VH-VL binders against q7dma9r51to147. Designs and how they scored, part 5

Target 1, 97 residues: q7dma9r51to147
Amino acid sequence: GDQVIYHCTVRTLDGVVVESTRSESGGRGVPIRDVLGNSKMILGLLEGIPTMHKGEIAMFKMKPEMHYAEIDCPVSAPENFPKDDELHFEIELLDFS

## First folded at step 1 (VH-VL)

Design Sb7 (framework fv_pasotuxizumab)
Fold by ESMFold2-Fast, scan of step 1:
Structure Sb7 (fold): chain C 97 residues (1-97), chain A 126 residues (1-126), chain B 107 residues (1-107)
Amino acid sequence: as target 1 above (97 residues)
Amino acid sequence: QVQLVESGGGLVKPGESLRLSCAASGFTFSDYYMYWVRQAPGKGLEWVAIISSSGSTIYYADSIKGRFTISRDNAKNSLYLQMNSLKAEDTAVYYCARETRYYGSGSVEIYTFDYWGQGTLVTVSS
Amino acid sequence: DIQMTQSPSSLSASVGDRVTITCKASQGISNYVAWYQQKPGQAPKSLIYAASSLQSDVPSRFSGSASGTDFTLTISSVQSEDFATYYCQQYNSYPYTFGGGTKLEIK
């Protein structure tokens, strides 16, 4: 697959940031680089990002089975991450090739 | 079509209580976060409280915390604001509003406040 | 709490003018900014969400942009129905906070 470069901010149902790539939200300011179908990605992003256009910002509302609580999820949740809660993933797609 | 209709406003004295209602129609009320926003006469907008779609998550502005209670009844498509220990500074038009989400099967959601009620006036005065 | 500082508090314009209204967030809020229009005696109406996305029935003369913690609302050519008060709002963190408002007045 296609390569995708994106920023991601993960929020709880009540809007609390639990992880982010953006410096203003506690991240390092470095976007994620993934290859669809080859990189380890949560299910909701693997299915959601291909629906986006370059430069778009989208919010993906995910039930636990679509993110870190997915059976055999290829991405490990960080320590103390609310993996069994519904989470909202804000994605800014910087590049799609 | 989406509609939000507030009711329950009126003239009350300091220290009294009042309950506001917001009746929702034209959408699946139980799928949306709802909140109250107020506006004092001639002043700007002030956020009051939010409640999650299930009612399990609630947040209040500091100015009304401990005095106001937000609640909802999804079976009745209704949002409520119970206002206790009212003060003159609570005089305002109270609006209910929803967060709008655009979604399909497992796809994109975009959050915005695209529907507001017309508001209900609360006046706290002797 | 996140403070939204809106400027100017008022401005005067003529029909056909280009006007810009700005909001500065006291901390990073990504693009979680909405803009609202309020006419006297009416409820606010949503114009823009996610800093730059127009609501479906909003005229194309309205646009929003973001640069860091600075957000702008632009009306490219003011029409008579645009004279109103405009508010920005952050919805990144609780409590949600509004800017102080900008009254767009007829010159």
Scores: ipSAE 0.000, ipTM 0.554, lowest interface PAE 14.8, mean pLDDT 82

Design Sb9 (framework fv_pasotuxizumab)
Fold by ESMFold2-Fast, scan of step 1:
Structure Sb9 (fold): chain C 97 residues (1-97), chain A 128 residues (1-128), chain B 107 residues (1-107)
Amino acid sequence: as target 1 above (97 residues)
Amino acid sequence: QVQLVESGGGLVKPGESLRLSCAASGFTFSDYYMYWVRQAPGKGLEWVAIISSSGSTIYYADSIKGRFTISRDNAKNSLYLQMNSLKAEDTAVYYCARGYTEYTPEGLYIETYYMDVWGQGTLVTVSS
Amino acid sequence: DIQMTQSPSSLSASVGDRVTITCKASQGISNYVAWYQQKPGQAPKSLIYAASSLQSDVPSRFSGSASGTDFTLTISSVQSEDFATYYCQQYNSYPYTFGGGTKLEIK
C-alpha cells in the first residue's frame, strides 16, 4: 500500500486541542507514518487522506463513527479522550508515495 | 438555486422575546452546519451562533449565551433563533448563513467553516 | 479571542486603480481567513476562502494573499460595481471574529 506521512492536530468544535503531533501543541514534533490498508488507522483518515495532495493542509470534520466510536475501530483512544464527540482533524500531508 | 430566507424580525421592547426563522432551499439542508450572524445599524459583522448538521453540537457568542437558543428542523429545511431577554444592544439585521462543507456518503466532512451562502437578513429593533 | 485588525477603515479609488486592504490576526490562524463583500442594503457575499482561494463566481481581479499573520485582499483594477464594504474573517477557532470592515468609495 501507499505510505503516507502526516502531522495531525485533533480539536473539539470549540477549538480545544485534544491531541497533536506538533510540538507547539504539546506533541513530540514527529509526524505519523502509516501505510494505507496495512496500518491500523481510524476510518476518517483512511478515507480522507487519499483525497489530499502532497503538501496540502486539510481539515476533516468527523462524526464519532468515523473515528474512535467506529464499530471495531482498530485504534485505541486514550482514556477520557472525547471519542463520542464530533472532532476536527487538521492534517498536513508531508508525503504520499 | 441555493437560497436562505430569514423571517420573524420586528420591533420589540427590552426584556421581550422574538423567534427568527430561516427557510433553506436548493440544497440538502441536513448536510450543512448553519450560522446566525448579526450586524447592528451602521456597524460591522458579528458572529452569533453555530449549529451542526444533526443539531447536536451548538456554540454561542458570549454576548448572547443563556439568552438565545439556536435550533433546526431538518425535515422542514428550517433554522431558528429563539431570542429571550432582548436588550437594546441586540438591535441588528440578523443573517442566517451556510457553513462550507464537503460531505461524503460515509459521514466524512472536508471542511473550511467559512460562510459561503447568506440570507437577505431580517431586522430586529429593540427599543422602548 | 482572536482579534482581526483591518485597515484602512475607508479608502477612495478611481476606476482602474489597484487597491489593497489588509487584515492582521492577533495570533497564528494558518490560512483560515475568508473575505466578504457587502454592497449597501445587501447581504455579504463570499469572495475568498483559505486566504487565497477565489470563489468560482468571483472576478479574477480579486485576489488574496497571506504572510504570517498578515492577510491582504487586492483588487487589481477597480470597477464601479466594486463600491462596497469588505470584511475579513478568521475561522480558525471559536468564536469566529470579523475585521472592522473597509469601505471602498469609487470616485
Scores: ipSAE 0.006, ipTM 0.592, lowest interface PAE 9.9, mean pLDDT 82

Design Sc3 (framework fv_pasotuxizumab)
Fold by ESMFold2-Fast, scan of step 1:
Structure Sc3 (fold): chain C 97 residues (1-97), chain A 122 residues (1-122), chain B 107 residues (1-107)
Amino acid sequence: as target 1 above (97 residues)
Amino acid sequence: QVQLVESGGGLVKPGESLRLSCAASGFTFSDYYMYWVRQAPGKGLEWVAIISSSGSTIYYADSIKGRFTISRDNAKNSLYLQMNSLKAEDTAVYYCARDYEDSFPLGYMDVWGQGTLVTVSS
Amino acid sequence: DIQMTQSPSSLSASVGDRVTITCKASQGISNYVAWYQQKPGQAPKSLIYAASSLQSDVPSRFSGSASGTDFTLTISSVQSEDFATYYCQQYNSYPYTFGGGTKLEIK
């Protein structure tokens, strides 16, 4: 399957970081590994990441229905995560195979 | 043809209220984030407000927060700006604009109306 | 607020000239920059998004580039219809902010 490896920083509309994989933004420094077409990926990333090139940094601005407030979202929002807000997902695509 | 047409501008006195309308045609209005942007005579562009496709997510510029209210009626394909407590500094041409992307707000405005002039004399 | 500082405020050019307009963000905004063209008495027209992506029907003589917090709009060979005011805009975070505009006028 199509495997993707990426760093992600999630911000509110006001630029406040709510979650990040990057150590410089309070994360662990470990990128996420996902499989496109798998039920464990939020809709906005499932649709957005395939448009990227390896090594690219892109930001996906998502309405709630494109992330954790999607009706049949396959993953739970993290604790205290603003799932009903518009969020900006900054993605650095490290690998696409 | 995709089109946005503003109306409701006019000459008012400081402290008065005015309601602007923007009529959309030629596209599925309910799929798009919408914007109000203004331009004072001889000056540059200033972003005013954003509203999501459903109307649930709204953000305002600080200069008009608490005085202006953005809203939409998807059944009527219309966007509104209710302007209260108008000040001389609110004198501007007001444009409605459509976000480039359906589904989520890219932040780029691909379609603009012709604008409606609001003059607040003082 | 993110400030967009646009330079120059005005620029004189002749048809056929290469012109460059710059825009500097006060902080990192990735590539979330758009460019608009406005002719006197008219609404703005959309040109470029994501710093370098041309909107459909915009002539290929227009191009955008990004380097850190510096963004550039280039017109490779100015045509008579290009004399207008150009604005950059950041859409990384609210409030969205525009540059002060660059008036491209006939030499």
Scores: ipSAE 0.006, ipTM 0.595, lowest interface PAE 12.9, mean pLDDT 83

Design Sc6 (framework fv_pasotuxizumab)
Fold by ESMFold2-Fast, scan of step 1:
Structure Sc6 (fold): chain C 97 residues (1-97), chain A 120 residues (1-120), chain B 107 residues (1-107)
Amino acid sequence: as target 1 above (97 residues)
Amino acid sequence: QVQLVESGGGLVKPGESLRLSCAASGFTFSDYYMYWVRQAPGKGLEWVAIISSSGSTIYYADSIKGRFTISRDNAKNSLYLQMNSLKAEDTAVYYCAREYDILPGYYDYWGQGTLVTVSS
Amino acid sequence: DIQMTQSPSSLSASVGDRVTITCKASQGISNYVAWYQQKPGQAPKSLIYAASSLQSDVPSRFSGSASGTDFTLTISSVQSEDFATYYCQQYNSYPYTFGGGTKLEIK
């Protein structure tokens, strides 16, 4: 295994939260579990998360083509999501194995 | 070497207009969010305007919204601030600043500033 | 808006002294705090981001720390070039707000 476990909070440029895994930001409080190379992931996370250390919090600023506006993006955008905007992804990497 | 050079400041009367420019060099300008930040004489720092790398997303401080316009020309590596309906309280040194690549709102490089004085 | 309260507004020190400047956020901002140094007649210079990470080429005598909503900038041994005004800034939530500044003056 190359499993990665992380919390994710997505914000617009002006800091408005549009999606989060954290309970304090309206999420379920349950982190995401993905397997690098097997799970469907947006390009910016697929490239960014491997650069992180366990326990680190990092902010990834993504152009639309690095998230849901990517040509042939393997992940569907949530309903009413601002997929054509530049978005900031705050990732807390909880574990890797 | 990252360099930001402001120009266009000067002495104007209330109600007049000025256009500030910031010339960027030493980095790929089109990859970075850019900011204008000002400082009134003897006062602290105050954010003025933000523009995204593509120019599609722009935000303004409430105090200047509707009067100032931020823009950029990525082909010329230049950032602009068009200031209309200037007021005495707009008197300040205006700085051009670059946002650190992965941290929204952190300014890693600043220009030397250009002084705008609005007085009668 | 998140309010950043900086203290003291000014302090005097001698070369070789350890000095501490504090900044308090009105609400939780994680570690999204930066510190800037400004000398008279000059542009601000970036010192610290993410509360404790030094900007490239900043001397190691500068350090930052965080405890809840309290953030501290420390200069372990003040040098003559360190006499300047220091500003904290939060960049957790828009609008990104600055503290009022602390002027470090020679004793």
Scores: ipSAE 0.006, ipTM 0.603, lowest interface PAE 11.4, mean pLDDT 84

Design Sc8 (framework fv_pasotuxizumab)
Fold by ESMFold2-Fast, scan of step 1:
Structure Sc8 (fold): chain C 97 residues (1-97), chain A 125 residues (1-125), chain B 107 residues (1-107)
Amino acid sequence: as target 1 above (97 residues)
Amino acid sequence: QVQLVESGGGLVKPGESLRLSCAASGFTFSDYYMYWVRQAPGKGLEWVAIISSSGSTIYYADSIKGRFTISRDNAKNSLYLQMNSLKAEDTAVYYCAREGDYYPLYDSEYYFDYWGQGTLVTVSS
Amino acid sequence: DIQMTQSPSSLSASVGDRVTITCKASQGISNYVAWYQQKPGQAPKSLIYAASSLQSDVPSRFSGSASGTDFTLTISSVQSEDFATYYCQQYNSYPYTFGGGTKLEIK
């Protein structure tokens, strides 16, 4: 599968940042590097990121079943993460190969 | 055809309670987030509450938080709004509305794509 | 909260006129804007979503556009059934907020 490198900022419906890769939002400033054929991505990103082009910034508004409340979700949510909330994933796609 | 039919409106006194119902048909109710929106006589639209498809995630407008409770019964295709401690400023037509869901995950449309006819709540002494 | 400032609050037009209604967001909301039409005694009807996507069964004379935080609803040639109140709404973030409405009246 294709390699994808992206920054991600996750917000609640009311705009509260719950997780980010960006240093200005409390993250480390290091983007995520994933493989699209890898079962370790949340469903919404696995489906959404392939629709993007390199350099694009997109917002994916996800119902719980499309992120960490998905049946058999392959990744664990962070502590105190709002698993049952609608979450907005702002993705900046840095590379797609 | 998507249909939303509200009921339960009426005339009540300040401090009283009233329960609104919305009967949904023509779509898989359990797949959609649902909303209550109100409109005071001669005024604009004001969002009241949102409930997720499963009923686990709920958000309220600050003006009614602690007084109103949104709930749903997916087996009955029904949405509810329990209104307690009613005030004169709660006088409005109350609409139930469905969230749009036209796109896969890359482009979810969270506007109100279908609305019920509304039910009038009048709070007056 | 994101404020949606809608203008004008009222607008007079004749059948066949081109009319434009504007809505300004107090901050960036991408294209997460919908437009609704409401006739007296009726529920609102969805016209446009994603700033410019027309609802099925809505006449092609209606169109939406976006430029930064400015959003416009255009009716290219007003028909008698178009005299109604129009509302914009942002659905980018909670709380979802509506514009104050624009009443389109017969001249």
Scores: ipSAE 0.006, ipTM 0.593, lowest interface PAE 11.2, mean pLDDT 83

Design Sd1 (framework fv_pasotuxizumab)
Fold by ESMFold2-Fast, scan of step 1:
Structure Sd1 (fold): chain C 97 residues (1-97), chain A 120 residues (1-120), chain B 107 residues (1-107)
Amino acid sequence: as target 1 above (97 residues)
Amino acid sequence: QVQLVESGGGLVKPGESLRLSCAASGFTFSDYYMYWVRQAPGKGLEWVAIISSSGSTIYYADSIKGRFTISRDNAKNSLYLQMNSLKAEDTAVYYCARDYWESGYYFDYWGQGTLVTVSS
Amino acid sequence: DIQMTQSPSSLSASVGDRVTITCKASQGISNYVAWYQQKPGQAPKSLIYAASSLQSDVPSRFSGSASGTDFTLTISSVQSEDFATYYCQQYNSYPYTFGGGTKLEIK
């Protein structure tokens, strides 16, 4: 399938949370829904999430060129987001269809 | 303003077909998943179908699988439900509804509904 | 399929009363629960998503909470426009399922 539902928590190398979908980490508690190949996704998630199984939690350690500093990145980072730093994306895959 | 306007409902006999339309305005239709939800007279809500923003991913309720087809035309900002082999149990008000795209699959906006009555 | 058991099926209240409607999921669904209000002759209206997040145009007297598989909708002080039928819905997995509805009636 082409549809993925997941929670995402983004941390710096020092473990500082810069963004999260989880309420315990300052998010709304609502997961992201994307369609592989049709949704605007950062490269590291577009390539990483298909390797996961439903219910799995995985950590993707991404250099800038795999996330927001990718040359043609379709996703805009929030203002002052550390897009030029290595970031760790903790993904909980809730559904893959 | 977000608006969803259903049309195409009416009175039909068992075994007949009917096509419902939903005209969307006030948002970028091609960015949103869309739903059909129905409600039988005096009864509760029942989810019918979902279609992804591109139309590539579709899922149906078991009660209508094989009989109903959801489709969309993003150039016309329109959602459709083709209903075949209608049964008395399909009598309901049919609502189109928009997905809350950014946060997962709940219905943030609903149309006013169109009544489908299946009787002899 | 995930079953959403909503209770009570109806309740009577007076303006100013606190009312609570409950919804129990047959299995774990995290917080993927929405609540809708439907007035007679009208389409449903979204009130709450993610079990506890209020839609931006919804009055603060409405609130949602979750404890395990138990979800509640509370109206802290019922107003005349709140007499309606309320539905819970899970959106954790397909098929999406609704509770049976709770009709809030004037006492």
Scores: ipSAE 0.006, ipTM 0.565, lowest interface PAE 15.1, mean pLDDT 83

Design Sd5 (framework fv_pasotuxizumab)
Fold by ESMFold2-Fast, scan of step 1:
Formats: structure tokens, C-alpha cells, sequence
Structure Sd5 (fold): chain C 97 residues (1-97), chain A 123 residues (1-123), chain B 107 residues (1-107)
């Protein structure tokens, strides 16, 4: 499958940062590396990231069943994460190969 | 067919309360995020409130926060807006609207609107 | 809050004319823009979502496009039923905001 490398910042509807890969938002500064169809990904990113172009920043607004509340979601929600709420995923796509 | 029908509008005095209802039919109401949008006479559209499909996530416009309460009853396919401490500037047609999810699961724009119910706040 | 500046506020056209209405966002909103048509005494009707995708049963003479923070609604050949007020809306972030509207009038 295609490899995708991206930064991700997750916010609630009112803009509160819940999680981020970016150091400026409290993350480690290390982007996520996934292989489409082979890596464990939330459904909304598996379907959304292929619509992006390298270098693009996009916002994906996801209902719970498109992220951590998906039945048999392959990715575990972080402790105390608002997994049953709508969440906004800001993605910067660094590489698509 | 898919329909949204508002009711409960009327003429009230400043400081009074009013409850609006929106009856949904022709779709699985419990699957959709719902909105209230208002329009003052001769003016543009203004977002009022959002409620998630389960009712767990709710956000309000700053102008009505603390005075209006959005709620839903999925068993009755109904959306509500409880309006307290009404002001003259709340005079508007109130629409309920459905925000749809595209085939990729992204929350997208409004696809279905009700016909609106008029609320007039006047002394 | 994201401001949507819609222009012009009113526009006169004849049947068969090409009409373009513009919205400018105060900040980047990707393609999270919708366009609505409203006739007097009626609810808004959804025309376009995701800046350029047509809603079901909307005639092909309507199209949307995006360039940075600038969004346009084009009617390639105005018909008599198109004389209405048009609104853009951003749904990138809360609060959702609408443009001020453009009234398309008969010349």
C-alpha cells in the first residue's frame, strides 16, 4: 500500500486540543507513519488522507463512528479521550508515496 | 420523503419563554447532527445551536448561550429549542436543519431544512 | 470567528446571462464551504457543498469553485427561477458563519 507521513492535531468542537503530534501543541514533534490498508488507522483518516496532496493541511470533521467509536476500531482511544464526541482532525500530509 | 417541520413560534413579550419543536420524518433521525438556524426579518442567516446524533455534544452561539437550550428525543424523532429570557433581537424565523455525512464519513453541509417558524418578541 | 465576506450585495441580470457571486473567508477554511438559495417566504435550499459538489436535483448550470480563501458560485446561464438570494457558509469551525447574502434581481 501507499505510505503516508503526517502530523495530526485533534480538537473538540470548541477548539480544545485533545491530542497532537506537533511540539507546539504539546506533542513530541514526531509525525505518524502509516501504510494505507496495512496500518491500524481510524476510518476517517484511512478514507480522508488519500484525498489530500503532499504538503496540504486539511481539516476532517468526524462523527464518533468515523474515529474511535467505530465498531471494531483498530486503534485504541487514549485514556479519558472524548471518543463519543465529534472531533476535528487537522492533518498536515508530509509525504504520500 | 425526508422532511423537517417546525412548530411553536408565536408572539411573546420580552423576558418570556417559548419552546420550538422540529418533527423529522423519512430518515433515521438518531443518525444525524441537527441544527437551529435563525433569520431576522429582512436579514441574513445566523447559526444558533448544534446537537450531535446522541445528544451528548451541544454548542451554542454566544448571543443565546445561557438563555436557549437545544435538546432532542430520538424515540419521538423530534428536536427542541427552549428559549428563555427572550429579547427583541431574538425576533426571527427559526429553521431546523440536518447536517449530512458524505460517503466518506465526513460531516458536511446542511442538506435538509424545515420551512421555519416565526418568533416575534415585542412589547 | 471566521468572517465570510460576500460580494456583491445585489446584482441585476437578464435570462441567459453568466453570473458570478464571490465569498472571501477571513482565514483558511479548506473546501468547507456551502452555497444556499433562498426565495422570498421560503426556507433556504442547499445547492453546493465542499465548495464544488452539487446537491442532488440541482441543475448543472450551477457550479462552485475555490482559490485559496476565495470561493465563487457561478450560474452559467440564468433562468427565471434563479432570481433569489444566495448565501455562502463556512463549516470548517464553530461558530458556523454565513455570508451577508447576494440578491440576484431581474434586469
Amino acid sequence: as target 1 above (97 residues)
Amino acid sequence: QVQLVESGGGLVKPGESLRLSCAASGFTFSDYYMYWVRQAPGKGLEWVAIISSSGSTIYYADSIKGRFTISRDNAKNSLYLQMNSLKAEDTAVYYCAREFYDSSGYLDAFDIWGQGTLVTVSS
Amino acid sequence: DIQMTQSPSSLSASVGDRVTITCKASQGISNYVAWYQQKPGQAPKSLIYAASSLQSDVPSRFSGSASGTDFTLTISSVQSEDFATYYCQQYNSYPYTFGGGTKLEIK
Scores: ipSAE 0.008, ipTM 0.649, lowest interface PAE 10.7, mean pLDDT 85

Design Se3 (framework fv_pasotuxizumab)
Fold by ESMFold2-Fast, scan of step 1:
Structure Se3 (fold): chain C 97 residues (1-97), chain A 123 residues (1-123), chain B 107 residues (1-107)
Amino acid sequence: as target 1 above (97 residues)
Amino acid sequence: QVQLVESGGGLVKPGESLRLSCAASGFTFSDYYMYWVRQAPGKGLEWVAIISSSGSTIYYADSIKGRFTISRDNAKNSLYLQMNSLKAEDTAVYYCARDKYLWFGELSYFDYWGQGTLVTVSS
Amino acid sequence: DIQMTQSPSSLSASVGDRVTITCKASQGISNYVAWYQQKPGQAPKSLIYAASSLQSDVPSRFSGSASGTDFTLTISSVQSEDFATYYCQQYNSYPYTFGGGTKLEIK
């Protein structure tokens, strides 16, 4: 497993923020730290983040089955999270090693 | 072979209604976001509306919000645009376009377009 | 709304010329820019996405580049079939917005 450190902002298609790691978007300001193949991650991020380069910001459009509505999803959706909707995951990759 | 075929355009008077259809073939329609884009005669392109693959998320251009309704029928591989309270400034060729939806890719753009259907709003 | 300012509105070129068309975004949009070609009486055709990624069936003489909020479409050696109108589009946020178009004409 490669370690990945990233900020994530999750939005509906029309731009409403539903979750974020950034303080300016209601988060704590602390990036997520995951290890590919070892950490519990949603499928879309497991597939998407390896295509990025350090310092890049990418937007991943995900159908429900690529995030929290995935069969056997290893991560529980937050309460009142729109897991059955299409969502945009904006990822800023801070480190990849 | 991806195909998008629009129909339903024609000549109408201001204040009238018209319904456009887009028939999709050659791909799994229910996997794609769909768009309506219009182009007034001799003018540039203007985005009209978007609808998500499931139909649950919809966004409209401010100029047509409240007057036009986008919808889809995935069982029939069809996209629709119901246009009410038509105005002279709605005169345009209306294109159906699909979004190249990649689960793990960047926010995409319109990869395939239909041939368009002309809507003329004139007294 | 994000405004895309495209220039020039028209230009004349001869076969074999190198031509450049520019598009400036009113705010940061990363690389979320596409370019389209439209011939008279036809629907637009996708040429480039993500500012610099060429569509599979598009000739290699077409290329795109980005520098901050400035985006450029280049045709390295114009061919007769390239005389058309070109549009840039941002897809960073809704509403999606297009540039005003550049008409490439025979000199």
Scores: ipSAE 0.006, ipTM 0.587, lowest interface PAE 10.8, mean pLDDT 82

Design Se6 (framework fv_pasotuxizumab)
Fold by ESMFold2-Fast, scan of step 1:
Structure Se6 (fold): chain C 97 residues (1-97), chain A 123 residues (1-123), chain B 107 residues (1-107)
Amino acid sequence: as target 1 above (97 residues)
Amino acid sequence: QVQLVESGGGLVKPGESLRLSCAASGFTFSDYYMYWVRQAPGKGLEWVAIISSSGSTIYYADSIKGRFTISRDNAKNSLYLQMNSLKAEDTAVYYCAKDRGIYYSWTPYFDYWGQGTLVTVSS
Amino acid sequence: DIQMTQSPSSLSASVGDRVTITCKASQGISNYVAWYQQKPGQAPKSLIYAASSLQSDVPSRFSGSASGTDFTLTISSVQSEDFATYYCQQYNSYPYTFGGGTKLEIK
C-alpha cells in the first residue's frame, strides 16, 4: 500500500508540542493524508510508517537528519521549526492501503 | 545476548567525584538511546539521565542537574556518567539501561538493564 | 512532572492466586506505560511496554491493561518465582517517572 492517513504530534524531548494535527494541541483535528509512492514526506516517516499496523500509535524519535535537517529533505521546515533538534513524532496510523 | 556491564562504583566522601562506565555488547550501540537509573538502598527506581543515540540530545533529573554529566563513545560501545559534587543522597545502585527503539521507530522504555554498580557517599 | 501512583504498596499471595497491581497517572499518558519486575539484590527486568505488550520471553500469565489514566498489571496464576517488587513507569513525556513499587510477598 501506498496511501496513508495519520495523526501526528511533534514534540521536543522535554515534551513541548511543536506541531500537531490534533485539535487539543492547536491543530485542525484533521489527519494527514498522503501517498507514500508519490509523497514528499520526511525520511523518518517514509521509513517508519510502513513498519506500523493500522490502528497503532507509535512514537518515532528522529535525529535531525531523519526529518527537516536531512540534506535533501523534500519538504521545507515550518518557519522557526526546531529542525536541528532531535524530535519525537507521535503517529496514530488510521489507514494504510 | 544483550549485555550491559557497569563499573566505577565505590565509597566516596561528600563533595568528591566519581565516573561510572557501562560497557555494551550484543546490539548496535550507536542506534539506541541510553539511560542511567538509580535506586537508593531499600527505595524505588529513579531516572537519572538520558542520552540520544548520537549523543547530541541529553536530559537530566532535576536532583542531579549541574552536577552529573552523561556521555557516550559509540566507537567503544560505552556509556559514562561523570558525577561531581556528590552528596549523601546520591548513595544508590546505578543501573545502565537500554532503550527498546531504534532510530525512526522507538519505544522509550528500558528493555535491558545492567546489574548495577553501588555508589556510597559517606563521610 | 507526571506522577505515577502505584497501589497497593504491598500484597500477600499464595502460589496459584490471581493478583492485580494498579498505577494511576496524574494526567493522560495514552498507553505509554511499562512494567518492571525486580527481585532482591537483582537489576529490574522488563515485563510489559505500551501498557499491554509483553517483552520477549515473559510468561503469558503476565498481562497489562489500560483504562483512561488507570493501568493494571495482572498475574493470572502466581508462581514461586513471581514474588518480587513490581514498578510501573510512564514514558509519554520527559521526565520519565516511576511508580513507588508494589512488593508481592508470599502468604
Scores: ipSAE 0.012, ipTM 0.610, lowest interface PAE 8.4, mean pLDDT 81

Design Ta2 (framework fv_bebtelovimab)
Fold by ESMFold2-Fast, scan of step 1:
Structure Ta2 (fold): chain C 97 residues (1-97), chain A 127 residues (1-127), chain B 109 residues (1-109)
Amino acid sequence: as target 1 above (97 residues)
Amino acid sequence: QITLKESGPTLVKPTQTLTLTCTFSGFSLSTSGVGVGWLRQPPGKALEWLALIYWNDDKRYSPSLKSRLTISKDTSKNQVVLKMTNIDPVDTATYYCARDLEIYTYGSGSYTEFDYWGQGTLVTVSS
Amino acid sequence: QSALTQPASVSGSPGQSITISCTATSSDVGGYNYVSWYQQHPGKAPKLMIFEVSNRPSGISNRFSGSKSGNTASLTISGLQAEDEADYYCSSYAGSYTLFGGGTKLTVL
C-alpha cells in the first residue's frame, strides 16, 4: 500500500466542527499518516483520498454508511459523535507515495 | 499537570498473575484520541511495548505476549489495569505506563507516541 | 532478531554532531512513517524527543532533529553537550503493534 498524509476537518451539515487535525479548529496541527489497505480507515476516505492529487483540498460529503454506520466499520466512532448523520470531510492531501 | 503513576506488587512468584495499576491525572480517557499503554524494561535491556487501551475501549497487545495479557480501564477512576498471567523470572523488569496521544480516531489512528510517562515500578520475579 | 536495528553505542565530543540510525524491515519501508525517538537517562523514565520522524514536542531543543531516508530513520544531535549522554531508543508502528529498537548508548567523551 500507498502512504497518504493529510489534514482532515469534519463538520456537520450545520457547519459545526466535530473533529479536526488543524490547530485553528481545535486539533493538534499534526496531519494523519495512513497506509491504504493496511491502516484502519472509514470507507469514504479509503475510496476518496486515492482520487485526489498531492496538494489538493477536497470536500467529501459522506452519508452515514460511508463513515461510522458502515457495516463492520474498522474504526470506532468517538463517544457522542454524530455517526448517524451526513458529515462533510475536508481533506488536504499533503503527500501521496 | 499531567501525571501517571504505576502501582502493584514489587515481588512476585513464578506462575502467579501480576496485576499492575496506572493511576493518572490531568487528562481523561473519555477524551477522543487518548490512550494509555504499558511498557517494560528488563534490567540493562531494551524497552518493550506490552499493551495499549484507547478512550473507546479499543485494545492492542504485543503479539508475542497476547495470550498472557489483559488490559482494562476504569474511566471514572482515571485508572488502567494490566494483568499478566503465568509470570516467569524473565518477566523481571521495570514496568511503565504512558499516555498515547493520537490526533483523532476517525479515518485512522494506528500509531503511538508516548508523551508522558510514569516513573516506573520494578517488579522482581523470584522462585 | 530485532525488526528495528540501532548501533549499540556511539560517541562524540562536546560541540560535535552525532547521528544515531534506526533501520527497519520492509514492512516499515512499505509506508509506515511513524518513527519516534526517546531519550533515557540512568534510573529515569524515557522522554519523547522526536515523533513522526521529524517533529519535536514542545520544550525539546532544536539541537535534536530527525530524518528518514529509505528504510533508515536517523536522530541527529548537534552541538553535543554532556547532558546528552543517555540511551536513545527508536520506535515505529507496525500495523497492530509498536516496535522498539535495541537502544543506543551515547557517550560524551
Scores: ipSAE 0.011, ipTM 0.588, lowest interface PAE 9.7, mean pLDDT 81

